# Miniprotein binders against q56419, part 238

Target 1, 326 residues: q56419
Amino acid sequence: MEGRTLEEVQEEVFKRHGVLVPKKELEDLAKALEEAGLLLTEKVEARLKEEEEKLKRERPMRLAGLSYPEGEREARAFLEAFRASYPGEGEEARVLLMPHLEPSRVPEVYGAALAALEKTPPPERIYLVGVAHRPLKEKAAALPVPFQTPFGPALPDLPALQALDALLPFELFNTPLAFREEHSLELPLFFLKGRFPEARVLPLLVARRSPELGEALKVVLRDFPGLLVLAVDLSHVGPRFGDTPLTRTLAEEARRRDLGFLERLAEGEPEAALAFLGANPTRIDGVEVVASLLPLLRERKGKVLAHRLDLEAPTLSAVGAGTLVL
Short names: E, the ipSAE of ESMFold2; O, the ipSAE of OpenDDE; V2, 0.75 times the mean of E and O plus 0.25 times the DockQ between their complexes.

## First folded at step 18 (miniprotein)

Design i51 (at its last look DockQ between E and O 0.90; V2 from the best seeds 0.75)
Fold by ESMFold2-Fast, scan of step 18:
Parts: structure tokens; C-alpha cells; sequence
Structure i51 (fold): chain B 326 residues (1-326), chain A 105 residues (1-105)
């Protein structure tokens, strides 16, 4: 049963390494190796180890030329166009919630984030917390390497990352491969590096609720002050996200859900924000991030600067995005 | 059954990658989603499940649309509609008609 051998390899690699290799790629490798089972698993694992080794040196751009321009001059003009798309003024941020959705879909929301950054004193470091799109070995992870951007590399804050690692009950640097293709860090980082070119970064991913991460971050932020950024998208509705087709009523419900969540965060009531989502908390992709960072969000009052539900007609689907300063 | 378990496993992850590809605009991730949907489609055809088959074909259409391949998107949407109409799968009829309407040009 040739196909079952490849299927077993695919599922075994995913279980052990959190990487899903398409059967077609496994078929191509098996033809070269003339032994689908044992040799294929060994070769895939060797390739994953090589990729992991590269990630220990730097994290290259994956979305340059796609979501943002590769050249520095063009990237600067692109960033300024997003700022211009938001007609309002910002507010100073100690905590910033911003999206990680493809920026061209919600330009005014990214513009609002840029407006807030204009009012914010340049931080020494940015705690950038995104959402894991790959399985992590632990509830959260970080990658302590330079992240490439069109504005130069965003350098890791190694002392702050080490302090954080020391306070956690798990290895912080546990899943380098999860950072290979992670837009929830790369897209916000483009804007953050453009505005704060000298700031160091703590690139953090949350996969599951980690109260210990929020508690540790509260301690580290006291010793290593910086800007906390939650890079999260809001409601996901419609068939492309496994849901009912978008209607005016469902769109209004999604906007109400998004704004009710953000407004409760703005009142310094993150537990109330999570409770408000009640029956459908998974409609907002940042729930696990907010739940992990409760100690950093309590009693911090702020303002919702922007919100948009981005509509896609071909699949009757939508994604919510917002900018919140605390 | 084992085939049902494998279909659900592939379909779940393919949808997760499709979401990631849509949100990031990364064509490499979209191609990954497409390959996983094609694996799931093979199982749906082999097990004779027209609802799963029509549903996977619609997600393939959405993935090709995201990739900018309108002709492949039309092809898969039309096939999804054909199966859905023959078997009375109302949700996929509606979804496929909507996607095709937007692709009329």
C-alpha cells in the first residue's frame, strides 16, 4: 500500500515537528530515494533541521514584494500612505492592539496604529505578541534572532528575552520552525520598525492560554520597560472560515461583537471583554493572546481608534480589524 | 472510520492554511492549502461522499481565487455546483453560485 506509507510519514512528521508536508512533495522525495518509508522520514527531518538551523541565525522576510515593498524607499512611501489613510489623530500607547491581516484590506486601521505610534515616545524595546499559526511545543514561544525588514533588521532584545525565559516554567525558545512563515509578527513588525527603527524586539507567539506568560511579562516589563503590542485580528465570519454566509445581520453582529470586546478592553476590563464573547469566543482570533496577558491589561483605560469589518463578496466572508490604545 | 478520520484531519488543516494564505497573501501557503484539499478530495471521491466532495471543490475554488487564478477558480466552482445541484446540497449551491457570480467579469 504505497499511499498509506506516504500518509503515515505525513502524519508522523506533523505529530513530531508540527510541519505538514504535502503528499505530492513526499511523492517527489520518495521517487528520488527509492524507499518511501524509512529514508523519506529521515530526509524530511534532515531538511527541517537545516531550516531550523537557518532560523537560529536570522528570520528572513517572507512577504516582501507581496504585502509590502522590498526596497527601503518604496517601503517608506507605502507606510506613509497608510498613515495618510487615517484622518484622525492618535493617542499615546503603552499597550497597542493592532491587526495582522493583509494591510491593504484595512488601511485605515493600520493608519490609526501609525497615528498612535506618532504620539508614543520611542521605546527601547517592543514586546510584539502574535498568534501562532503553527503548533508550538509549549503554550508560547519566542525566536531570539534578527527579523529582516525593508528598514533593516529588527534586533532581538536578548537580555529581556533571557529574563523572560528564566521566569517561565517552560523553554521559551522551543519551536523555531513556527516562526518561518508567521504573518502575525511580520506584518505588524513592518509598521513598528518603520516608526521605531532603533527599538529592539521580543517576538512572541501564543498558541494556547498561558497565564504564566502574562505574569512573567509583567515582571520583565518593570525591569525592561517597553511598548506592548498585541497583533490580533477580530471576528472571522463566513464560509471561508467554516461559518454561515455573511448577511447584513451577521455583519452587524460581528461589528457589535468586535466593538463590545474592544470597548471593554478600553475600560481596563479584559475579563469582561472575554466574557462578552461568551457563547462564541473563537470568532475573535486574539482571544488566547488577551487571555494570556490579563495582568498587563487590567485597569488600563484607553481608546478604540479604529474598527473595520473587511468584506469579501465572492465567498460572503469578513474579517474584523481594530486599533486600540491603552 | 480511518478514511473519515483522515479526511477530517486533512480538511481541518487545509482550511487553516487557506485562512493563513488569505490573511497573509502568501501564495506558497495557498499552494500548500490546495495540495491538502486535493488529498481530501481524493478521499471524498473514493468514499462516495458527495457533500464532502462538493464542499472541498468549493474550498479549492476559493483557494485558486486567492491565488489569482480565476480560470481554475471557475472550474472548481462549476464542478462544486454540478455535484451540489445533482445531490441537493443547498449550502454549496448557494456558495458556488455566489462565487461564480463574482467571477463573471
Amino acid sequence: as target 1 above (326 residues)
Amino acid sequence: TEEERRFEWLFKHAREYLREGYESGNPEILRLAIELFKEALEIAKRTGDPEREALVLWYLAAAYLDLGDKEEARKYAREALRIAEKKGIERVIAWAEQLLRELED
Scores: ipSAE 0.788, ipTM 0.907, lowest interface PAE 0.9, mean pLDDT 91
Fold by OpenDDE base, second read of step 19:
Structure i51 (fold): chain B 326 residues (1-326), chain A 105 residues (1-105)
Amino acid sequence: as target 1 above (326 residues)
Amino acid sequence: TEEERRFEWLFKHAREYLREGYESGNPEILRLAIELFKEALEIAKRTGDPEREALVLWYLAAAYLDLGDKEEARKYAREALRIAEKKGIERVIAWAEQLLRELED
């Protein structure tokens, strides 16, 4: 069988690294190579390795100037505006569930998170658990480097990260490239860093449910106490997500599932929350995160502070977002 | 077939990147989605599957909308509508019409 096609190389690189290399880039690389296939893959892998080496130093902002302001002064004004969008008062959080959706879509939900943070004593460290939108080599991963924000770098808690790694049956520090563009960490971190500038961070991603992660974190939290943040969205419904257009019935079902999930979490019954979703027909993205963190969520009672099902009219689609304090 | 396999892979991951781009507002991610959708579109055309073609065209329109390119969004939405009407694909007709209505302003 003749050399691998560019398509095969693209699929292979994606499978191995969770990175999509544009076909045009592959074509350009292939033209520079006398032999296609294996050599092309090696060249791509070498390039990706260089990118990984950059991520050993820091994770730069990717959404500054897009989803939030780049400048500190403007960023502070942004935070204040979001806080103002939520008219209620927050509660002290030991566990905070908040969205990772583009902030402008659900400002009051982020405002509710800020309200909760106002009532929360400054933590020494924040365990920030996001959703991996790209494949990971393992069920979960961490990136032990500074994350850039308009408020300065969010510094990693290396001792706590090392303690966590030591308790996991897999290498925690895997798939660094998955963090490069991951908004599920970057967007929440903006708000968290703005409120707690001195807190160290453990940036964690979950791709698949890992009971081991929750058990390990439970142990680590004893020696390294901190705020646990679940950065998750809720239902994704409509044509944009491969569903029928948003109807009253579909919206009601999405809200029912979102609120039913959050309320059961608020009651300290995370297993019941997961069971309530069943096959998850409205595609709540926080399922794998919650399933991984069961030991930390059990018997913790709290309050749902905000919920929104945000409609995008052009596509007749909607995304659910919520803020929960435990 | 290999073409069918490739189409399904492209279409799956294009939608995943579109979701990521929509949620984050990251234009680079949206451009990746567009690239995959365009390749999927060419396969759908070659295989003669008008339903897949119309669907991909609608998703392309949505992706360009997310990029803020209303002109390209309208172009793909119109083409989606044309194919869907020709083949009687009612769901895509409704989706394309809605998208076009919102793109007129």
Scores: ipSAE 0.728, ipTM 0.896, lowest interface PAE 0.8, mean pLDDT 93
Fold by ESMFold2, look of step 20:
Structure i51 (fold): chain B 326 residues (1-326), chain A 105 residues (1-105)
Amino acid sequence: as target 1 above (326 residues)
Amino acid sequence: TEEERRFEWLFKHAREYLREGYESGNPEILRLAIELFKEALEIAKRTGDPEREALVLWYLAAAYLDLGDKEEARKYAREALRIAEKKGIERVIAWAEQLLRELED
């Protein structure tokens, strides 16, 4: 064959593309290619190129029928159920922080986001900033294509995306494959598109903090005003996350870290919010997003609408989620 | 060694995919995590590292729990516990006992 082991192929594909192909899949493919006399690495590269070309045209739903209904009628009923899970009223948001955790785990936190959207004038566009769960070639990325939803395609705001790309010291449209399964965009987008069906979207991912992104976005938002959404989760504690089992003390610490972080953001003090976390001992998700977006968070006062630390008893692990309006 | 480096690479990414699958509810990502944990398990067995073996077995149990396959989750948790008790791996004993207690029929 090519003189590479399957393990070497797996690792090289990941290094080059950020895609991890299980060894069993490589074994099956290699057996079929050997019988046909074809090269494994060329076939894997061709398949990844095909996926990338599809993503240059649109981003299909990956979680329909799993995390939310695929049909529009059922999806509207789903939104209504989530809104009903939060008994309070929202407030107008210029910036919304909301989770990207599986909605059924934190229904009232998503309900609070819907309550905020009820009070928010329909924006022309939404700057949706998620957390990259796959490696990016740069600190941040965007995918300038329609994202499919049960409520129709969320169309990209191409002029705003191009303006943003022009201001950055790196290519913004740099890792299409990282968007293929990215739930930190897909799950919040379901709720946002359901409430604001006419809004265009800037789908953005942050892998590593980028002060350049925040400065560029501040400029772009002046010319292309819209709703800024930080799609982030909070503490991750317990054995699932390499921690000790959740105890009363660890849960109290995680809750204190979550709320202290959100409260400092609500006071317009994002640097203080980051400083409060220090080394981030409860692994609050999205610190890289907040650190990137400091210029857009400073001096914006608001309110924490909801918080839950969602416990999973079999693993004694928990994830925090919150809703903040600024 | 090269196998130790490969174990750490697999284990790190398998845990990242498990977290992603847990957060998203995506069974394809959960199955990816399972396959990577199985690859890591094979290395732990070949290198004779019972702590790594027991730890990976517990994560496999958590992954099957996320898929809703309680039988596989119990199976892997029991195996994790068996190894952990034999070798005195207190962390995994505690984790496996909790998971099994919550999954009692």
Scores: ipSAE 0.670, ipTM 0.882, lowest interface PAE 1.5, mean pLDDT 92
ESMFold2 (binder alone), look of step 20: mean pLDDT 87; pTM 0.882
OpenDDE base, look of step 20: ipSAE 0.721; ipTM 0.893

Design i52
Fold by OpenDDE base, second read of step 19:
Structure i52 (fold): chain B 326 residues (1-326), chain A 105 residues (1-105)
Amino acid sequence: as target 1 above (326 residues)
Amino acid sequence: TEEERRFEWLFKMAREYLREGYESGNPEILRLAIELFKEALEIAKRTGDPEREALVLWYLAAAYLDLGDKEEARKYAREALRIAEKKGIERVIAWAEQLLRELED
């Protein structure tokens, strides 16, 4: 009975808060409570509330010393190396699509993003739209706090965030715990903060397509102009993702879908890009983000700067990444 | 059955966390994935589903590879291979063999 109860609590907490509490932790809590079921849930909720209160102050780095250097000097050298990995020149971006994959896997794609940023006048603010890898209470969310980086804190644009919240039919400031570990914001923010240290940031996550978000942002951008960044990956294929091993045919299909998606976006036809993917059999990550931002992507012409399908040989799997400027 | 439902949830969630961990390189996320896979594995063993068992073992091997623990990765890959060979699960055989080849020093 107790195991069932713990499992139910774990599932409930995940569904409600987007947080997985380890079973061992639940067991320890249960032992401490001599009381089952609802009381355990209440204790877990109290603990999660405490963690939420911490996130009201700042979002600390989670991947410093892992995916990127923690120290500022080393971080700058890291940026320079990534820029050097892309031999081309960038273009001015009003909209930047870039990856959120671990940088070491696709360095030249991040390099292309840096190249574009070099040609972009420093924005007052950056609208950073990532992918929610955890459940959100609403279709989209924001966290209106400083995000720590090796270059100092990325400060939120509170006036612009408030303006956005006022235009949405749901509470924008929801599910703060979903931001704690979310790499789709942290990784691109490293590069963005390094290039534009004075820019304020609007950290946004999309879990499900929200047309309301795009319409609201379109209005907000008029009063609060800035750089729009879509932090999205492309195809995910192979055994890691439930497919057969990467073959020439599967790789060609992944590339076809990635490039076909990016090219249609570059032509200012985001609806065509989504339609081109259909059921999205190669699992392009950015579909919900693009679907949410249609009003901002329409009629904007741009250029694909980089694309890579990165093979992981041990698992015969691959992930697509790209950089697009509009 | 309730066990089947629980297995499906665990296995789905574990794969999602593994993906997140793989993409980010976050070891904490990978450890969560491993915990979920281990629970799924125990259910698969109890229910006597060798295909699910072999598959979960392969994903465990991949997760430990992502953590940089080659020894544990080899252990789970070998066990995946053993079960898959015994039961004639060709896809898992191929995946486990490939993983083992890449884990050889």
Scores: ipSAE 0.659, ipTM 0.877, lowest interface PAE 0.9, mean pLDDT 92
Fold by ESMFold2-Fast, scan of step 18:
Structure i52 (fold): chain B 326 residues (1-326), chain A 105 residues (1-105)
Amino acid sequence: as target 1 above (326 residues)
Amino acid sequence: TEEERRFEWLFKMAREYLREGYESGNPEILRLAIELFKEALEIAKRTGDPEREALVLWYLAAAYLDLGDKEEARKYAREALRIAEKKGIERVIAWAEQLLRELED
């Protein structure tokens, strides 16, 4: 270890690669390396390189058997149950905003998304924009590989991804490891692949506001038309999220904040939606995505199909989720 | 200090992973958050910081609740309450009482 602590190795690996290696795993590796004569950091980086190389071929399911069924038949029944949880008919979407929160918490919201997809002509491709839960080397990233689902692999649209990459001032395929554990893409993709099995996908993550991504996407969408999906959750309130305990008043404020945000997006006024949130306390993870995609959301009118504030009484916390078609 | 810096880093990372685990329902991410909170707890104990200790214990209770381990959740919530009551940490008293109330079955 040459005088380095396990804590220093853990932090260095996270800083350089955005991967958090448990201290127990580092302890186990350090013992093995004493016999092999290798440095701990070199061993960890070799393993991360192996994981990164695997991600160059495909992105495996991580939440199968947890958030959705592994088998295709069971997955089909699961989709139909979610659709049935929403009593409405849905609306055609050119842009769809849907949640990425654990589906069992907000089944009617996912049902509304499915209803909208039911009314939408099958797209050739889906631009699926999620929120990075790991640090990215750049403001945004994509992974140009098949994403496994119970309905078969969602194939990447390589020509469209390459066109996008060429227009950006940074390498689009910059952080493969950030896609290994990413529910903001995997959970919406399950529903999208179930409804549009032939559509190719552009799996995109936004970590920070990237106006250049929105400008580039506007150009790419002209040559490669498709469905734009913003996979974002809304308000995060309560001690669980570092905030004040939820009261009835705060819950009502969160609902009004979520709906006010969505309604302004539905009027084709995304700058007004962002300004509305800026005046109010909020932890809406969709802010960075909306701010990045402004050119794609302006003057596009639509409808809010569903909204729910999922309450978690034990911690007096809540997460907002909604379905918006534009 | 270095220990204060390490605590803040662990606590921040643990809360981010707790949020991700809650949103995704992924028990592996929740277990990672728990490991990070336990590392942070050891620092709080060594440095004699009851406020940090009570806070971390409450987050451990929330993480175990998310895993479906109600017994561990109650254990950590009770310990958070004990320390918070002894030291007058009012927000943690309220948070722990609420969690324990909801776990009574």
Scores: ipSAE 0.752, ipTM 0.898, lowest interface PAE 1.2, mean pLDDT 91

Design i53
Fold by OpenDDE base, second read of step 19:
Structure i53 (fold): chain B 326 residues (1-326), chain A 105 residues (1-105)
Amino acid sequence: as target 1 above (326 residues)
Amino acid sequence: TEEERRFEWLFKYAREMLREGYESGNPEILRLAIELFKEALEIAKRTGDPEREALVLWYLAAAYLDLGDKEEARKYAREALRIAEKKGIERVIAWAEQLLRELED
């Protein structure tokens, strides 16, 4: 094994590719390699390459039948139920901030997003910016392939993606394996595709704040207009996330931070929203995305349509979610 | 030490995988989190760190809860509680007790 342990290989693969290979699988590969006289790293790399080649064609659904229905008819009923869970009316969105949490946890927040989409003229393309829950090679990435949904494939806008890549100082099309399991794109895309079946999509992930991304997108949006969607969650508090159990005080602080963040965004002051969070002690998920998209959020006024702090009682933990239109 | 470094890495990314699994409901990610936690648990046992051991056991219980495996969740929550009580780890006692209450049929 070139002097490296299985653990070191696992860490390296995770850091480099955003993929966690099970130790058992590495052990099996190592045994097979000992028999074949090949290095573990070569087999792992070959397998990862094969998976990358699959992702060059399409990104399959990973959460169909779990977080949302697989069948189109059932999926439409699902959308209608979520819309019904929000009693209000939406507003036209040029920018939509919505959650990527499992839909069943915050149905009315997704309902608010659907309400906004009802008031939004069908866009030619959707810039869908999610959160990378896994390491990326660069600060941000895109996957220029069809994403499968119950409503058919969400097709990429290749010209717009190429235009974006050309304006970035790094390769945009990096870490394709990080997209395979990333729910921050898959879950919001379900709702977006269901509402706008003809829209092309730019699936983007942000791992770290990239001012370059926002500046580049600002230019691209001039030639390639579309709906900008920020798929982000808000506060994460309680034992699951390293805090004390949810108390009235902690819940109030989480809500204060969530709403204070959203309200400042609604006022067109994204820098103020970030400054308001400071060290982000309640772990608002969307900070790096907002920090990357500052040029697109400045001076845009909008409205907070929904917010929820969802309690999980068994772990005394909670996650914040919100819907904002700009 | 190398073991300490490995534990910290495992525990960090296990929690990240657990978060991702919890948020998405993806059982495959939860299983990966469980694998990392189990390895972290073995290190904690070998190094004789009861606080780390109790914490990892609680997170394992949470992960199995997320998978819908209440039996395994109860098992790990009970073990977390046992170690925490033995060593006077108050925070883990409270967390384990709460989890067990919610896991009672």
Scores: ipSAE 0.594, ipTM 0.854, lowest interface PAE 1.0, mean pLDDT 91
Fold by ESMFold2-Fast, scan of step 18:
Structure i53 (fold): chain B 326 residues (1-326), chain A 105 residues (1-105)
Amino acid sequence: as target 1 above (326 residues)
Amino acid sequence: TEEERRFEWLFKYAREMLREGYESGNPEILRLAIELFKEALEIAKRTGDPEREALVLWYLAAAYLDLGDKEEARKYAREALRIAEKKGIERVIAWAEQLLRELED
């Protein structure tokens, strides 16, 4: 420990726990070390264990008052405004693909998802599959606790989660700290809970391709039927995402790539959708989720309800978002 | 070098946090990205790498823009442009000019 830099401690913590600790916080912990005679790494680990214990009880809202209103009445009006932003009718969904991007950037896309949910019979449970933005100890993870929303807590479907865990070759309830800050679950959940307040949820994160997850989910869905939701964004282009500046040509290519991907999924051909991205330069973040869930997506035909490429002029960057029902 | 490897790690994860903050709208994640970029900036200055320095300054401008702090965004974008112009870093010149142009109005 004597030779360890604060930066080395930060890197070790991130690799093991998926948490980034600011240098100032590490410096404050180092001062506490001097007073208490504890090693900095041990002090950081103790603090992270305390945060993990809190997550065993519930997952609090992180984006309330920011991406959506905190109060139930205001949240309901907000949700209705998003529905109104989409002029079309929905289609019934057995599988729903929707974005997890900040909703204010693509309101009509979330409106299309709400339209689909209006046409969908209330499910007993929702399998909500998002993208891990932090390292996971395994290829996928779940957190079996209530997720707070302005519409009340979204309760976990413990029997279905336990059935899923039993079928996987790894511990499903790994890396709870990765769920502390996870918008790919929180933002779609706001809309899903607002529409289906009685549905239980299986909050799932995919970090890397897991065919085992798709096979296990296929089995679990037979015994515990529900709505499958893939919460994924599409193309990410421009300097903001480590790419070249957006041009009209690159924007057109991104739209073509997004729509070609979604249309192949709508034909019940997820392998063709993945192959299409492989043949074209790919910057779509949904690839690992789709690749994991192949058994659930094959032979399901559906419809693309909406697509938007959200353009940000200051950084010449864009993010694609879409709503697909299967 | 060790500092070069440390820069690459910080820069990579700062960009990942910037992406997460942009996508979620979470100002706490954006502030974390800013702190990581500032640490990377100090390494670029110490190792005398003007291309890395200009690039990190541009990402700091983008992060402050996402926080709604337009004056800090302009400040960092202008500094990125100054260094990029002095060293002929065409990529960053174009990016900084675009960001500043959009902030003018």
Scores: ipSAE 0.776, ipTM 0.901, lowest interface PAE 0.9, mean pLDDT 90

Design i54
Fold by OpenDDE base, second read of step 19:
Structure i54 (fold): chain B 326 residues (1-326), chain A 105 residues (1-105)
Amino acid sequence: as target 1 above (326 residues)
Amino acid sequence: TEEERRFEWLFKYAREYLRHGYESGNPEILRLAIELFKEALEIAKRTGDPEREALVLWYLAAAYLDLGDKEEARKYAREALRIAEKKGIERVIAWAEQLLRELED
């Protein structure tokens, strides 16, 4: 067959669009085509384009009824319960680092974030920077559409997004399909929208470190002030992540790295925080985000409000989460 | 070989999707991970690599656990254990045994 294999098409589509098309779907499409390979790719691309067109209107909830309640009343009760799980008081945040892990795993860490938000005057806009768990066409991306939440849509700040795009050497509005199921934005946004219902949002994803993003945001923040939120998790250790089972030694190392990273950020030394991690052997997930936002994190002093290393016993694995205010 | 390349690609991104699915609880993402692992499994079987086979089976068990399908999780964990014991893959033995213990409670 002079044409590409189904596997090649799958890999190509994944590389280009950050979307995994199921092999079964490709097989079904191939059966409908007289020619495979390029024609199949074109058909897949056409379908993906249709999905992209839907995302030009809004980003629907994907985790409602799973990670958080769909109904507003239940969602408010959910927020209150999470806030109650953190016994401390928060501090005013100009920069908030919070997790994007499934909330039920680290409730007190999200509670700490809510505590900080209680002490924070309502911002006009929120710069929400998440981690891309799918490939992006560029180092970073934004989706300039309403994000649905149980509290109503989180509306984009189009003027600020446009200003940011104008300052970047790449197209900011790339890879819209990467946002469709990205939990690193959806989960934090639930809490943020619940606390600040009137705030506009800039939903941003980082796939690779982009110094340009931090410099551009620094300029944009002067004209468009707001709350900066880093939605990042910390260490990922154990067999789930290709590591040895969690031991006391491994847990201590994970905590050391998590806390060492957060404390250096709290001291206003983000470069030192990155240097401290080195090769990042415990796989702190927020490294590329922090590396992209260095200009915004320098000289800002703050406080670590919460940290947890959450064990999953069946797989002997653990994920670190933390809340930091600057 | 092309099969080796394909396996490495599948196994890499299956684990990434599993991570994403685990972190989010999104069953659709978990199903994608499972699909990639199943294809990786077939390659491992054809190439006769029992270590890769046992590893993929363990990750499949973990993925089904995340989906809440304890029956399928047990099935794959048992198969992982069987192959690992047969070939003396100590790390996978320990991981599979632990997973099975937690699935029986």
Scores: ipSAE 0.653, ipTM 0.876, lowest interface PAE 0.9, mean pLDDT 92
Fold by ESMFold2-Fast, scan of step 18:
Structure i54 (fold): chain B 326 residues (1-326), chain A 105 residues (1-105)
Amino acid sequence: as target 1 above (326 residues)
Amino acid sequence: TEEERRFEWLFKYAREYLRHGYESGNPEILRLAIELFKEALEIAKRTGDPEREALVLWYLAAAYLDLGDKEEARKYAREALRIAEKKGIERVIAWAEQLLRELED
């Protein structure tokens, strides 16, 4: 232990690396290290550094065999089944807002996104902007490596990522470990790679509002044109998310809030969309992403293709999801 | 107190990991959330806070439900209900009864 408590080690690792290691795991590791005479903190940091080094080469699939099939053939059939779950036709997208929630919960919403992608000419690159579910060292981050998918690796657009990095007041490639288990990138990427197998990707995470990211992206998109994808979920309501139990009235309010937000985005009025949420902006997962990308969303008109509030009866909770083309 | 600060810190991040695990369907993240909730539970027991204890037990039930472990979910929901009923914590009584009702059949 080297005079530190397990609690101190746990909190220090979290502060330095954004990884919260359960005390039980630290207890087990400390017992194993007693025979070797190694420092617990050094051992944990060595493991995290090893994981980080692996991420410098590639980002492996984490949800294959769980949220989507591991094999290419089965993955293709899965993709087609989701497309079939949406009865409508898509519309061409220059900007696509789609969910990152577990696809089986909102299949028709992902089907709508696939319909839009069918009508969209293949882009040279995709700017995939998700939500950080782990702390980032900065307001935003990117990981400039191939992301594995059942359809082959999604290759990074290194010149565009480097151009973006050069325009930002912070180091863009700042928190590799945050990408190890990040479904807001992995789940949308599965669908995007299946439709556009040749497109390169800029995998971006937003943790906090970053106007400088939006301004920099506007410049980079001019020189490196591509499809902008906002991978965001909408309302999070109920006890599961620290809120009151869902009632019919609260569910209808959440549905109206989601649709009002999306419709204002569809009118090319992202500031109005944010203002519409009023005092409850934390009820929508994508607020920080939309607020960061304002320069890219203004005066772009489009259409809401789908919306669903996924209800979970056991906890009286719900998550909203939608597909919007701009 | 330091114990109260540590409870709030663990409880906050356990809920964030639970949300991550629920949204992604990732069982490894769900197991991580469970271990963090168990740490928070031990603090609530030591500090003698039945509302915090009942609340954490309910989140453990939800986490096990997400893992597909209905027996553990039922076990934790029943314990949450037992403590909530004994101490008159109406909020957790309602939440636990709803979860148990949906776990029938």
Scores: ipSAE 0.766, ipTM 0.905, lowest interface PAE 1.1, mean pLDDT 90

